# Ledger of designs, part 2: miniprotein binders against Ferredoxin--NADP reductase

Target 1, 346 residues: Ferredoxin--NADP reductase, of Oenococcus oeni (q04hb6)
Amino acid sequence: MDNEIFDIAIIGAGPAGLFAQFYAGLRELKTALIEATPRIGGQITALYPEKTILDVAGFLGISGRDLVNELKLQTDLVDSKTFLNSEVTNLKKIASHFEIEINHHASFLAKSVIIASGNGSFSPRKIDVPGSSEAEQSGMLTYLLPGLSEVADKDFAVVGGGNTAVDYAVELIDHDCHVSLIHRRDNFRAMESSVTKLKNSRRTNFLTPMKITGLSPKKEKLEIELQSVPDGAVKRVSVDRLIGGFGFTASSRTINQWEEFPEQFNQGFLTNEAQMTSIAGIFAIGDASIYPGKSDLIATAFGEAPTAINQAVNYFDPDRGGPQHSTSLNKKEVFKHDRIKSRYNS
Below, E stands for the ipSAE of ESMFold2; O stands for the ipSAE of OpenDDE; V2 stands for 0.75 times the mean of E and O plus 0.25 times the DockQ between their complexes.

## First folded at step 2 (miniprotein)

Design a12 (from T3 with R8E K14T I18Y E19V K34M E37L L38W K41D E42Y; at its last look DockQ between E and O 0.01; V2 from the best seeds 0.00; counts 0 for: pae E 17.9 > 1.5, pTM E .784 < .8, placed apart)
Fold by ESMFold2, look of step 3:
Structure a12 (fold): chain B 346 residues (1-346), chain A 93 residues (1-93)
Amino acid sequence: as target 1 above (346 residues)
Amino acid sequence: SEVTIRVEIEKDGTTIEYVFTVKSLEEFKELLEMILLWIKDYNPKRVEIEIRAESPELARKLAEIAKRIFEEAGFTEIEVRQEGNTVIVRAEK
């Protein structure tokens, strides 16, 4: 995350956010799609990838996985930036812009914000052992992947036994890291292909069945105290970073609020017909939004996304003009040239 | 007063893991209703709930509620293990 100024920051890469990103690309806007987890697709990817969805217009039934894949193909056609593993930790108004804080440390500016993160509150489940607070304060213990552009050859530990931990480990080895995967059981509860990939990689060191009993941040490294589950034998390892992969905490009420936090009703942000929240320049779509007559459907979110994008443009650049019909657009001017050639000239 | 709930759902070698925090019995019951819908939609082979509570008595009470829900959902192999403030309820089909 640089000191870039975006037209629109879209928070959440579920179906609503993905379609908003694509539509913003048709409007040739500079956008950032921000997703706290390692994957796009939101709740569909996390919870219901194989569920058949019957009420998405244009499909005579489509699995959640296939829907996310089709949305990704659309997003790949436009010039957009996607920031995975990026939790929005604060939102603040700075002059005529919004400052979006990512992972408590990086930030960038946007002229407007679209909240597409669904309803409820999701935060990582945290490790609670001696030294864990100090390790987290130092930045050596986190619960989300770091930016992956400069992590090659670093030593990571990942703790957990489910898809969150295994996905983190796979992403790290794909970026030339060394990963110690810590779990209290020998078996992982994760996608079999991902576990097999880790077992076949020389970059993966399995530390199982073991549990973490203490953390000690040092000047350059984090020391992890481990205990063998069967016999209690103690082992100590030293890594650059430890990532907790225990999944995300959800609640029926949000606990974390940004400095600019729009009014909620139940679990959704209250919006008007422009999809604007109680804070001018901040919009909400999909399950993140609520208004009289709202239906929480993917189809409804797909209609809300163009409205929110066009109204965001009216907010920060009213002289830009209104939307054009997509059939009047020059595909070569709107879509990325490399992907246009492979998609439309094959 | 907060209770941490770890839910693991397994089907065909795939495990979906989710962690919840609940602050009341009412929230716990709402969570179980959501889990029941998940189970119906996903039709998993195994579901595991780990409850970490303020006391062993609260953990046991919540686990009894979860066990009844799994029985109603058609699981026949239900295992409950308790270690201090932590109770694990595992259900298989």
Scores: ipSAE 0.000, ipTM 0.158, lowest interface PAE 17.9, mean pLDDT 79
Fold by OpenDDE base, look of step 3:
Structure a12 (fold): chain B 346 residues (1-346), chain A 93 residues (1-93)
Amino acid sequence: as target 1 above (346 residues)
Amino acid sequence: SEVTIRVEIEKDGTTIEYVFTVKSLEEFKELLEMILLWIKDYNPKRVEIEIRAESPELARKLAEIAKRIFEEAGFTEIEVRQEGNTVIVRAEK
């Protein structure tokens, strides 16, 4: 039985993988998108579906959910196969192809592989102070934003100094919350415009430079013990909820078991200018890719996806002509769905 | 006419979901052959296919093809439900 050979297997159905799937479809490549979870959208769906994303080109602002929906709709325009609930448990090279094992049982064959798994399974960087476990168990300490429909006029604390913490704070104040932003420094390593927005908001209280030294869950409020970094002075504040905004660590537990294991740096795969890993025919994009000067942005991932797809084609079919520009695509053929016709025919 | 096909294969409490878009009857048949391979490999107790077509008639026609294939694959209980342009074929052993 001629096992179906895909041109490209894309691992991970996050934003990078979804766009890669679409672009591969535009190039009429037989593509499999393989996702371990029952849902597409990766970190966006899992962690911040309601977050407004500001740094994707062409959008003034778009929710995480809406972005994923738009990406999905885009993939619906092309012939593509998506496999959900399919954890890649092994990757091995067989002759000129790759065998991608899923769930320790089934396998796909592909001429090339694009790893778009992000940083793997995302675990938040946890606060480890006295009372942190109890606070987490009570739900007073979380690492994700709660449902934003019920947060109005609540008092939140957000701890962190990067984009994650700042973004959380921005999102909360946009939903009429009060936010105490806790950071060990006065300077934030975040988007300047977002920091400025927080500084200009009456709803934001900066608790800097301070560190959390203890948590005490009470009946209705979480008491946070803070220590001033420069002088050691102790301060206590009470909030409805504390959100840890240190970002997420990825566990690549399953990837470490692959027979074909590309060189890693930290939690990503080292890639060259072609987005190719240390193993020829295996590419990485988005948070799964690491190279000097990379910006860890969705926008960057969207740029990397076409690069990886085009270079994959060059790898398995070097005689295939160059990428067709989207401008050469017949709009009538590409936009066959009525929902899209209504948006673009106006 | 583009047809969207969702395939769910359940084995030992694990559900694998596949989503496909096909543009021709030939492609649909090829897809079904692939599904049969998966059925053989996983030996599932249940398979569910959701077919979304441009017309209820097309959806029904495709569902009938799927039904026959599942019968040949040894499924003894096959339920077909149609809601407009969507048909669900559920097969159980």
Scores: ipSAE 0.000, ipTM 0.166, lowest interface PAE 15.3, mean pLDDT 82
Fold by ESMFold2-Fast, scan of step 2:
Structure a12 (fold): chain B 346 residues (1-346), chain A 93 residues (1-93)
Amino acid sequence: as target 1 above (346 residues)
Amino acid sequence: SEVTIRVEIEKDGTTIEYVFTVKSLEEFKELLEMILLWIKDYNPKRVEIEIRAESPELARKLAEIAKRIFEEAGFTEIEVRQEGNTVIVRAEK
């Protein structure tokens, strides 16, 4: 076990965890950021690095990859310690501390814990029709967007009715692709502005209400067999690629095995307004957390992170006091970054 | 099979540390190269890597790979120090 005792162990290096580490650094707290995978960025890096994000305040449209990079650069302004390839396999309470077990070996002690692990591992929800396995093996059926360079004027089909499918279709038309959007209903359970954009685009063809009944890979194209939901009429279309946009199934393989396991509701850890879980000293933020009135937005996680950090301090060191007024925060390291100097002093 | 690596980066009084365990030479290379890509815009003057392996021979082999990766990343002054199963590689520009 490491002789180093941390103030806070932050589990998960997605947007919530990255911002929590940064804010903790501004408060001069000793933190360990622990990530099960070799990559930082969580769901954004894994599923949609190319997606244009519109609902993070302060950015006029930013790709998922660029947002993660900005969060990392911000975190690099403060002292930080990040554990990669490091799965938290157990949390145990020892007196006034938590023992953090990484990869089935006791690793170190922390005075408090913040769970920022998002929704865990993801696998795509797959289409199951005649020819779907062959189409996937050939690369003509996928569940993630292709690289967006050199896709202009190509024909894509996207199947699905939720945000995943609609977001895929929007990205493709923004890169000059032609998109046939297939859904079994005439309405979509997705962000209204995105659906409106697709309806107003000459690059979008709505194949609704229709279901896919077969897939046939040909030499250069994928043939899709469609059946009209109302009358059963069969139609065939030919595209360069089909993208399944049914979303992803989250899996939580090890969290339930922790000795200190907080109460959950609908796959999230229940918290109060202080981001506190059912276990004193353990907090949850971002998609790992749930409470009445929660909005599942990256922007919401950014507000939850400082709350959790400040309440963790109140838990393990109540005499330390709250955060200083924003204008009096220590700014030494923040204003030494080359980009900040270039923006304001060159 | 277990090798523990600690990478320390310092610039203008700020210290950034990465700690990870790897099971293969390929995993070591990929993770180190990724960390160097992350820090390129931070442009540190000095990067230090501590490699703790199961044998002195394995530690030296990994240190030689780290040295090569640092050279390819533009570091010109590289020092290697070994104490048993632990090797420290310090790279400066």
Scores: ipSAE 0.410, ipTM 0.805, lowest interface PAE 2.9, mean pLDDT 83
ESMFold2 (binder alone), look of step 3: mean pLDDT 81; pTM 0.784

Design a13 (from T3 with R8T I16Y E19V K34Y L38F K41L)
Fold by ESMFold2-Fast, scan of step 2:
Structure a13 (fold): chain B 346 residues (1-346), chain A 93 residues (1-93)
Amino acid sequence: as target 1 above (346 residues)
Amino acid sequence: SEVTIRVTIEKDGKTYEIVFTVKSLEEFKELLEYILEFIKLENPKRVEIEIRAESPELARKLAEIAKRIFEEAGFTEIEVRQEGNTVIVRAEK
């Protein structure tokens, strides 16, 4: 932390916040990107780093990890400052600026604030049965997908009934794995097309309705003890790895303690089409924002970010004028970047 | 102990900074290795780490860990400067 006054403080380093930071840099604004967790990428990094994303314009299928990396590479074109392991624990207005408190201690000032915190930080919901701690410590029980480059023809079990478990199973069969899908009910509360894909695949074995009653790490395999829900019959299965797909718990509850706390509806901050919240000088974008007709997509957040940045400038410096992207970047510097040079000049 | 670290990466005339606070040596190593992933992706010529600790001795210890991590990343020229409880480690290729 330092005593500098920022033009904009952006709260949350998910896709929305990362793109907002980049765009603010194009406008030559002094910005702070503040992230409560030790990593950038938000929900993508926490939940779906290996998932193939199909609905971001300009990319014909990209992994979550690669999308976050591409967003970070864009910041190479501009000056930027990111605070990690830094939770905004209070926000208050002092004269013409906002005072931002970090981790209940250090603070700094900003002329405007953009809330891009999504649904907050995430922790996996864990299985609790005999042997689960030992299985997790051995690496045979995890709650995120593994690196998918060397998993072909391996045997995985996925446990869970929601989108998390179904998405994990789909990604695994798309990488030539065999998947045993365990759920305590015969039906899944997940995207119907994904469930249909799994049912039509010969790489998927449905272990339903069954619950896990024990885990035992062996030399090279994890032994899973299952109990049939209807009759209590016990069955044992051996797999290379078990992945828990119970979803994640969001924990950005400290936001409710801010002195300047904008109006919410259904956990999101109400905004108008200019991304303005109920408090002048505070904006919200991405999953943190809500307005009539909003599409809850990464692509939507990318459009919201420039709007919020430009409106923040209009709020604290109305005479600055509109955005001039061509004058925000030195063309010579842009063409020095290896990737851009390769595409246009070599 | 609480330590504040600032990592500055320079490439193509632009700079980007990552600031974080850690409570343990293991947390420091994990965060720095995560940041190293971006350093390798960007392939910058210069990286600067500023470490502010509660004592000069702790700052020097953390700087040695950072130096080792950057040496493993292929940085060959590493300079260390100390001013009280603040140590700056600069790594170049």
Scores: ipSAE 0.230, ipTM 0.709, lowest interface PAE 4.8, mean pLDDT 82

Design a14 (from T3 with R8E T15K I18Y E19Y K34L L38I K41W; at its last look DockQ between E and O 0.08; V2 from the best seeds 0.00; counts 0 for: pae E 13.2 > 1.5, pTM E .784 < .8, placed apart)
Fold by OpenDDE base, look of step 3:
Structure a14 (fold): chain B 346 residues (1-346), chain A 93 residues (1-93)
Amino acid sequence: as target 1 above (346 residues)
Amino acid sequence: SEVTIRVEIEKDGKKIEYYFTVKSLEEFKELLELILEIIKWENPKRVEIEIRAESPELARKLAEIAKRIFEEAGFTEIEVRQEGNTVIVRAEK
C-alpha cells in the first residue's frame, strides 16, 4: 500500500464532506475522502433525493439529488481521492500523523482528520406511552412517512414540534391528507414559513398544547389519547396513522471503537470555534459537529467545512499562510468542466 | 447484544451499501422502516440485507422479520442464507 500521507482525511461523503473535499482541493491539499458506502451524498441521497431544499444559499430551490450532483461536480474540479466502500474502523495517532483504518484491513495516513460522518445511523426518537409498542407493531405508529401515493384524504396525526414534525405535516398536506399536528407547546421550533403554511391550510388541525398519553390501535383506526398541558383535560382523536416526528437520533457506534475518540455530546463531537474536536488535529463538521448555538443545516455545514480545512492547515502547516480568495483562482483552470462552461459562459 | 447490518440496494447496475448497528429488536425494526423508505425512493430491483448477530438464533430471528417486511413491500423472490451468526436476506422484484 503506497505509504501516501494525506494532508487531510475527510470521513463521510455527505454534503459537508463533499464540500470540504472541494475546498481542500482549492487549497491544493492532498485529500482523501473516505465513505463507508458506495454512494456519495449521505442522508440526502439516502433519505431525501427528491426533496426540494430551500435553505441552501444561492439556490432558489434545489432537489437533494441535484445538490449532491452539483457538489460532486465541484469535487471533480479538484485533484482529490475518494475511497468508497471504506468504513473507518479505527482512528489512532501515530507520532505526528493519524492512521485511519479502513474495513479492518487497510489504512491511510493523514496529517489531520475531518469527521463529516453526519449523525451516524439514524434511529427515530420513539413515543413511549401505553399502547405505543402495539401501535408500532400494527403499523399505525411510524416514524417515517409512508408511501405518499395512496394517502389522499387519509387522516394522519403527526407529533412533534421541530422541523421533522412540521416537514412531515407539510408533506402530508401537499398530498391531500388531513393532519392533526400534536405538540406540547403552541410554538413550534421549525421554519416559520412551513408553520405558516400549516396554519393557512384547512387540512391542518393543531392539537396544541397537548401531549400523547396513550395509544389504542383499533381495527381500522388508531385512537390517540391526548392530555392538555395547561389544564389536564383529556381528548381522544382517531386517525389512520400517527407519525412520530421527534427527529432521529444517530448512533455513532463505529466511531466509538476508535482508539482516538473525541469528546462527544449526544451523537456529535464537541467542537470549538475552529471546528476542532477535543483531540488536536481532528476536526468535525456538519451533523458530526456540536457546539452551542449551532444550526443543524446544510448551509451551516458548508460554512464549517472551510473553517475546518483552514484550521487543519494551520495545525499541520502553520507557515503555509492564509487561504487565497477563491476569486483569485484561475477560472480557466478551475472550471474546465463543460457543464460549468455552459452555465457561466454568460 | 449488538447486531451489525449491511444493506445493499441494486438499481440500474449500481450498488448502494448501508451499514448499521442496532442494539435492540426495536431499533432493528426502526431500521427496517428506514430501509423500506429507501426502497420506495430508489425502487431497486434487488435488496440484500446481511445481519450479523451474537448468535445464529438471533440472526435468524431478525432475518425472518426482514423477510416478512420485504414480502410486504412487494418483493416476490426472497432468499435467506445463513452462515453461522450471519444471515443474508436477498429480495428481488
Scores: ipSAE 0.016, ipTM 0.267, lowest interface PAE 7.6, mean pLDDT 83
Fold by ESMFold2, look of step 3:
Structure a14 (fold): chain B 346 residues (1-346), chain A 93 residues (1-93)
Amino acid sequence: as target 1 above (346 residues)
Amino acid sequence: SEVTIRVEIEKDGKKIEYYFTVKSLEEFKELLELILEIIKWENPKRVEIEIRAESPELARKLAEIAKRIFEEAGFTEIEVRQEGNTVIVRAEK
């Protein structure tokens, strides 16, 4: 990378970061949106893209995927720079700027930083049995639900005994899949209504108490070797895909390695009413921020983003002036977008 | 051998830039699927991929692979320009 100087570096491309990038664009700021994974959308895209969200203001229900798509349409209205596959491995104060190190190698400068990466990184708890790496490499073993538009009548297996596994199984039967639910015990640690729904569905096959002892990917099917927990009897089943539902672990690896490391509480950065952290010029929004009375909602993060952007401007360029409302911008350019035009004509 | 890749998309008079860094050929191959998805998702009229590598040979090799994803995405007018360790591949439908 060359030595570009940004007004604001935004770390994390979930809903909070995407909205912050859009709002910064309305303020005509030069921003870098930095995301460690190959995809925008954050937790929603990674875990629950098809789950309906009821509490985003202005929508009568919206899927996670559709919410991210709408946020992307907003960013299309402004020029943007997005760095994917880019983990921030260090954050360092250099003179009046911050140096952001990417992947232990490349770096660039920003006048201020907004942390929007949620409560850090997370990883699925993975199954590790003979053949599991080959099954994952083939795409037949995953830890997230697939896109659900073309999965009807496919055979899935889901392994796990908690809410993650039961939620996955419910979503699959709601989309006309057949599901073998595998767990080492007969009872599940999940919402009773969800377990009852699975027990009453003709599309659910309970394989309990059993554990997976091996995986063998074939041409179009995955063969799962199971062992009965009480007596050790071996059974084999064949499915289109296996989804691991053991939940996720939090990681704090990047937090402890930054030279400019703001004060944390319970895996979140303490912020004041300006969304500023303990380090001047570094802000946090969304699940990355903690303060008295905080509600960890997407709606809260959407309010926090403009505050953080405007306060960042006040930090590095107080003469630039206060916040701008979208109605005070050049409406001609914005109104030329086809979706905006169609809303005024219909 | 870290490689920096910029994907610039022109859409409705705005420029959208995606930046990627990869450390291996295997990471670049994984990235190819994402870049193809981004192109399908954005459905752009013009796209530009800039590859900056540690050697001209590596940059050229990766640009040839990128040119193929433009062809798979339906772009027919493709221009390649190389200066040292930087290659720019431009495509228009």
Scores: ipSAE 0.000, ipTM 0.418, lowest interface PAE 13.2, mean pLDDT 80
Fold by ESMFold2-Fast, scan of step 4:
Structure a14 (fold): chain B 346 residues (1-346), chain A 93 residues (1-93)
Amino acid sequence: as target 1 above (346 residues)
Amino acid sequence: SEVTIRVEIEKDGKKIEYYFTVKSLEEFKELLELILEIIKWENPKRVEIEIRAESPELARKLAEIAKRIFEEAGFTEIEVRQEGNTVIVRAEK
């Protein structure tokens, strides 16, 4: 970790945090972007990287993965420091600064904080049976949908009984895959119309009520051992890949343990029009924030990010002033990037 | 204790830094692939990895792994320096 004092610590590298870091860079602020998972993109990367997003201004339609990549390209136009696999485990105020504790070990100081963590970090609920570690290591067991352009006519198994598993199965059959849907009960706690669609598809095989008892990676295929829940009868199936659809566990309790914990309403941090929380110098943006009339959209977070950055500057350096124009913010040669230069000169 | 990794990428007159902390060898394997993906995606002309490990033996192992990462990413000029528990690998293409 870094022992330097930052102007702003941004917690969460989802779309809101990425855009906040970029905008802060245009203002020549020293920022730390802190992400609990090893990847940027937040909930988009964790839950729906292949989903087409239709409600981000400026894009006719864009996948979650491509949106995150475009945001990262913007951030790459400025100097940046990003801390990955780094959970903020405590936040406390020391005189005029905030101390940011990471992973119960490292700490550093920041003049202000922007919470952009969405609804916390997410990790998949994992299957734990003989062979599951080897299957995951080989790429034959995953917890997210694969890239959908290359999966036609492949055989997938999906395990789970909720919306995650059912939605995965629907997406796969819509891309011409064959799906074996494994669940320990005969009923699904998922949207009825989606379950009906799967039942009416020749591409879906229901393996219920059954539980997975073992996984064995073979050459180019994964062998799945199943046991009937009522009588223990054993069945084996062979697939190209198994996808675990048990949903995700949110890690929000660490935030609740912070010494400086801002007031919440309905699971979000309450903010005023300056994106400032109940604690002076701590701001919140994106899905982590709540205020009257808030829209839970990525596009809304993009507007909140510059507001929070500029108001954080007003908090720790009120004499610095605000930006006059977007163009007046660039004191570096950030537009030397070949992509921007080529478009300008073409 | 933990292994800490700093990846520094220099391109177009700017500096991009990534910091990672891992608590287990299993977690380190996952992070290793991610670091390789970041380097390939950023496609920098120059990159530096600094790894701080718990022991000189682990640092030696990590130096070999870091060199392999750069080789897989297509770098041809690779320098490795180890000082006790710390290894620094610099690469240029």
Scores: ipSAE 0.397, ipTM 0.791, lowest interface PAE 3.2, mean pLDDT 82
ESMFold2-Fast, scan of step 2: ipSAE 0.354; ipTM 0.772
ESMFold2 (binder alone), look of step 3: mean pLDDT 82; pTM 0.815

Design a15 (from T3 with T4E E17K E19T T21E E27L K34Y K41E)
Fold by ESMFold2-Fast, scan of step 2:
Structure a15 (fold): chain B 346 residues (1-346), chain A 93 residues (1-93)
Amino acid sequence: as target 1 above (346 residues)
Amino acid sequence: SEVEIRVRIEKDGKTIKITFEVKSLELFKELLEYILELIKEENPKRVEIEIRAESPELARKLAEIAKRIFEEAGFTEIEVRQEGNTVIVRAEK
């Protein structure tokens, strides 16, 4: 394991976080982008990937999916790391560094933090049936993929009909797990190629159209009670783990579990003109931030990101100097990109 | 899809365990301030540090620096064990 200290940890891979990652890369900062879900794009990817967006400067009209793809192409031009399936479960400040806890088990260090998680965080949509709280407490019900290095030949159930559930199921079969995919309809609202892959796999069992009506943790397995949607017939299955794949929702109420938790107003972190929160070295941008005169637009977040990054540098390395123009990138590496190469002959 | 963990810090009652992979003395000096403040704030009875370095020589230098840090923090029983590029430092009050 490489125990390097990051200059900046960015929490949330929505459009604000992605652009902050890119701009930090232009400044040659060691950055970690941390995303609780298995996919980048935040609310755009989760809620409206096909919607035409009209109020992002530089695009005449662009789908949510295409906007996220364009932001990813920009981040691919810089040296930066992205950690998916990684929920920040605690922030602690020790001396001049922040300790960032991931998924209640592991941590790493950064000199500054940028909160870019929308309404303070996305939380998973949870199953609410008899036994679900006990199953979650025992670790047999989760809403994020576990570490997959030692799970070959384990039996998983995934419940959900959207991209989150289908993507979880694909990842599990790619790691030699057996997956029972539970959904209340016979049709999935997910990428057609991913659904086809699951249908063609011997490792996938489709439990559709069925709904979960109860969960019972046993010694080493979770018993799932299922009810057929058409006729109400009851079936039980036993699995090692159940993963809820209903996607994520921006909570209107932030869970205050971090040891370093900045002051809030109306679900946003209060910031000054430097995008700095009430805690020195912690910044907030996009929908996670609030200040007088703020507009909650993607375009506004794009302006906030460079401000936060530059002020973070002033916080942890005041002698580094001010921002530089885009020439800070290695021009030869940029010109190797196929989409740029034909326009730039140097 | 997998989380790449850069630093592992574990707490077990009165014991703090820290694992490092370092490429240079400069990186370790940056971590030094964090370690000293962690010891000061948590006031642990026991601390265990595992250092993984690019070379056995670097590991040896890092182990000596860590030992001095724990002596300055009030630990009186300090043990150092080295295996190739890996050094384990254990300190008790």
Scores: ipSAE 0.000, ipTM 0.202, lowest interface PAE 20.4, mean pLDDT 78

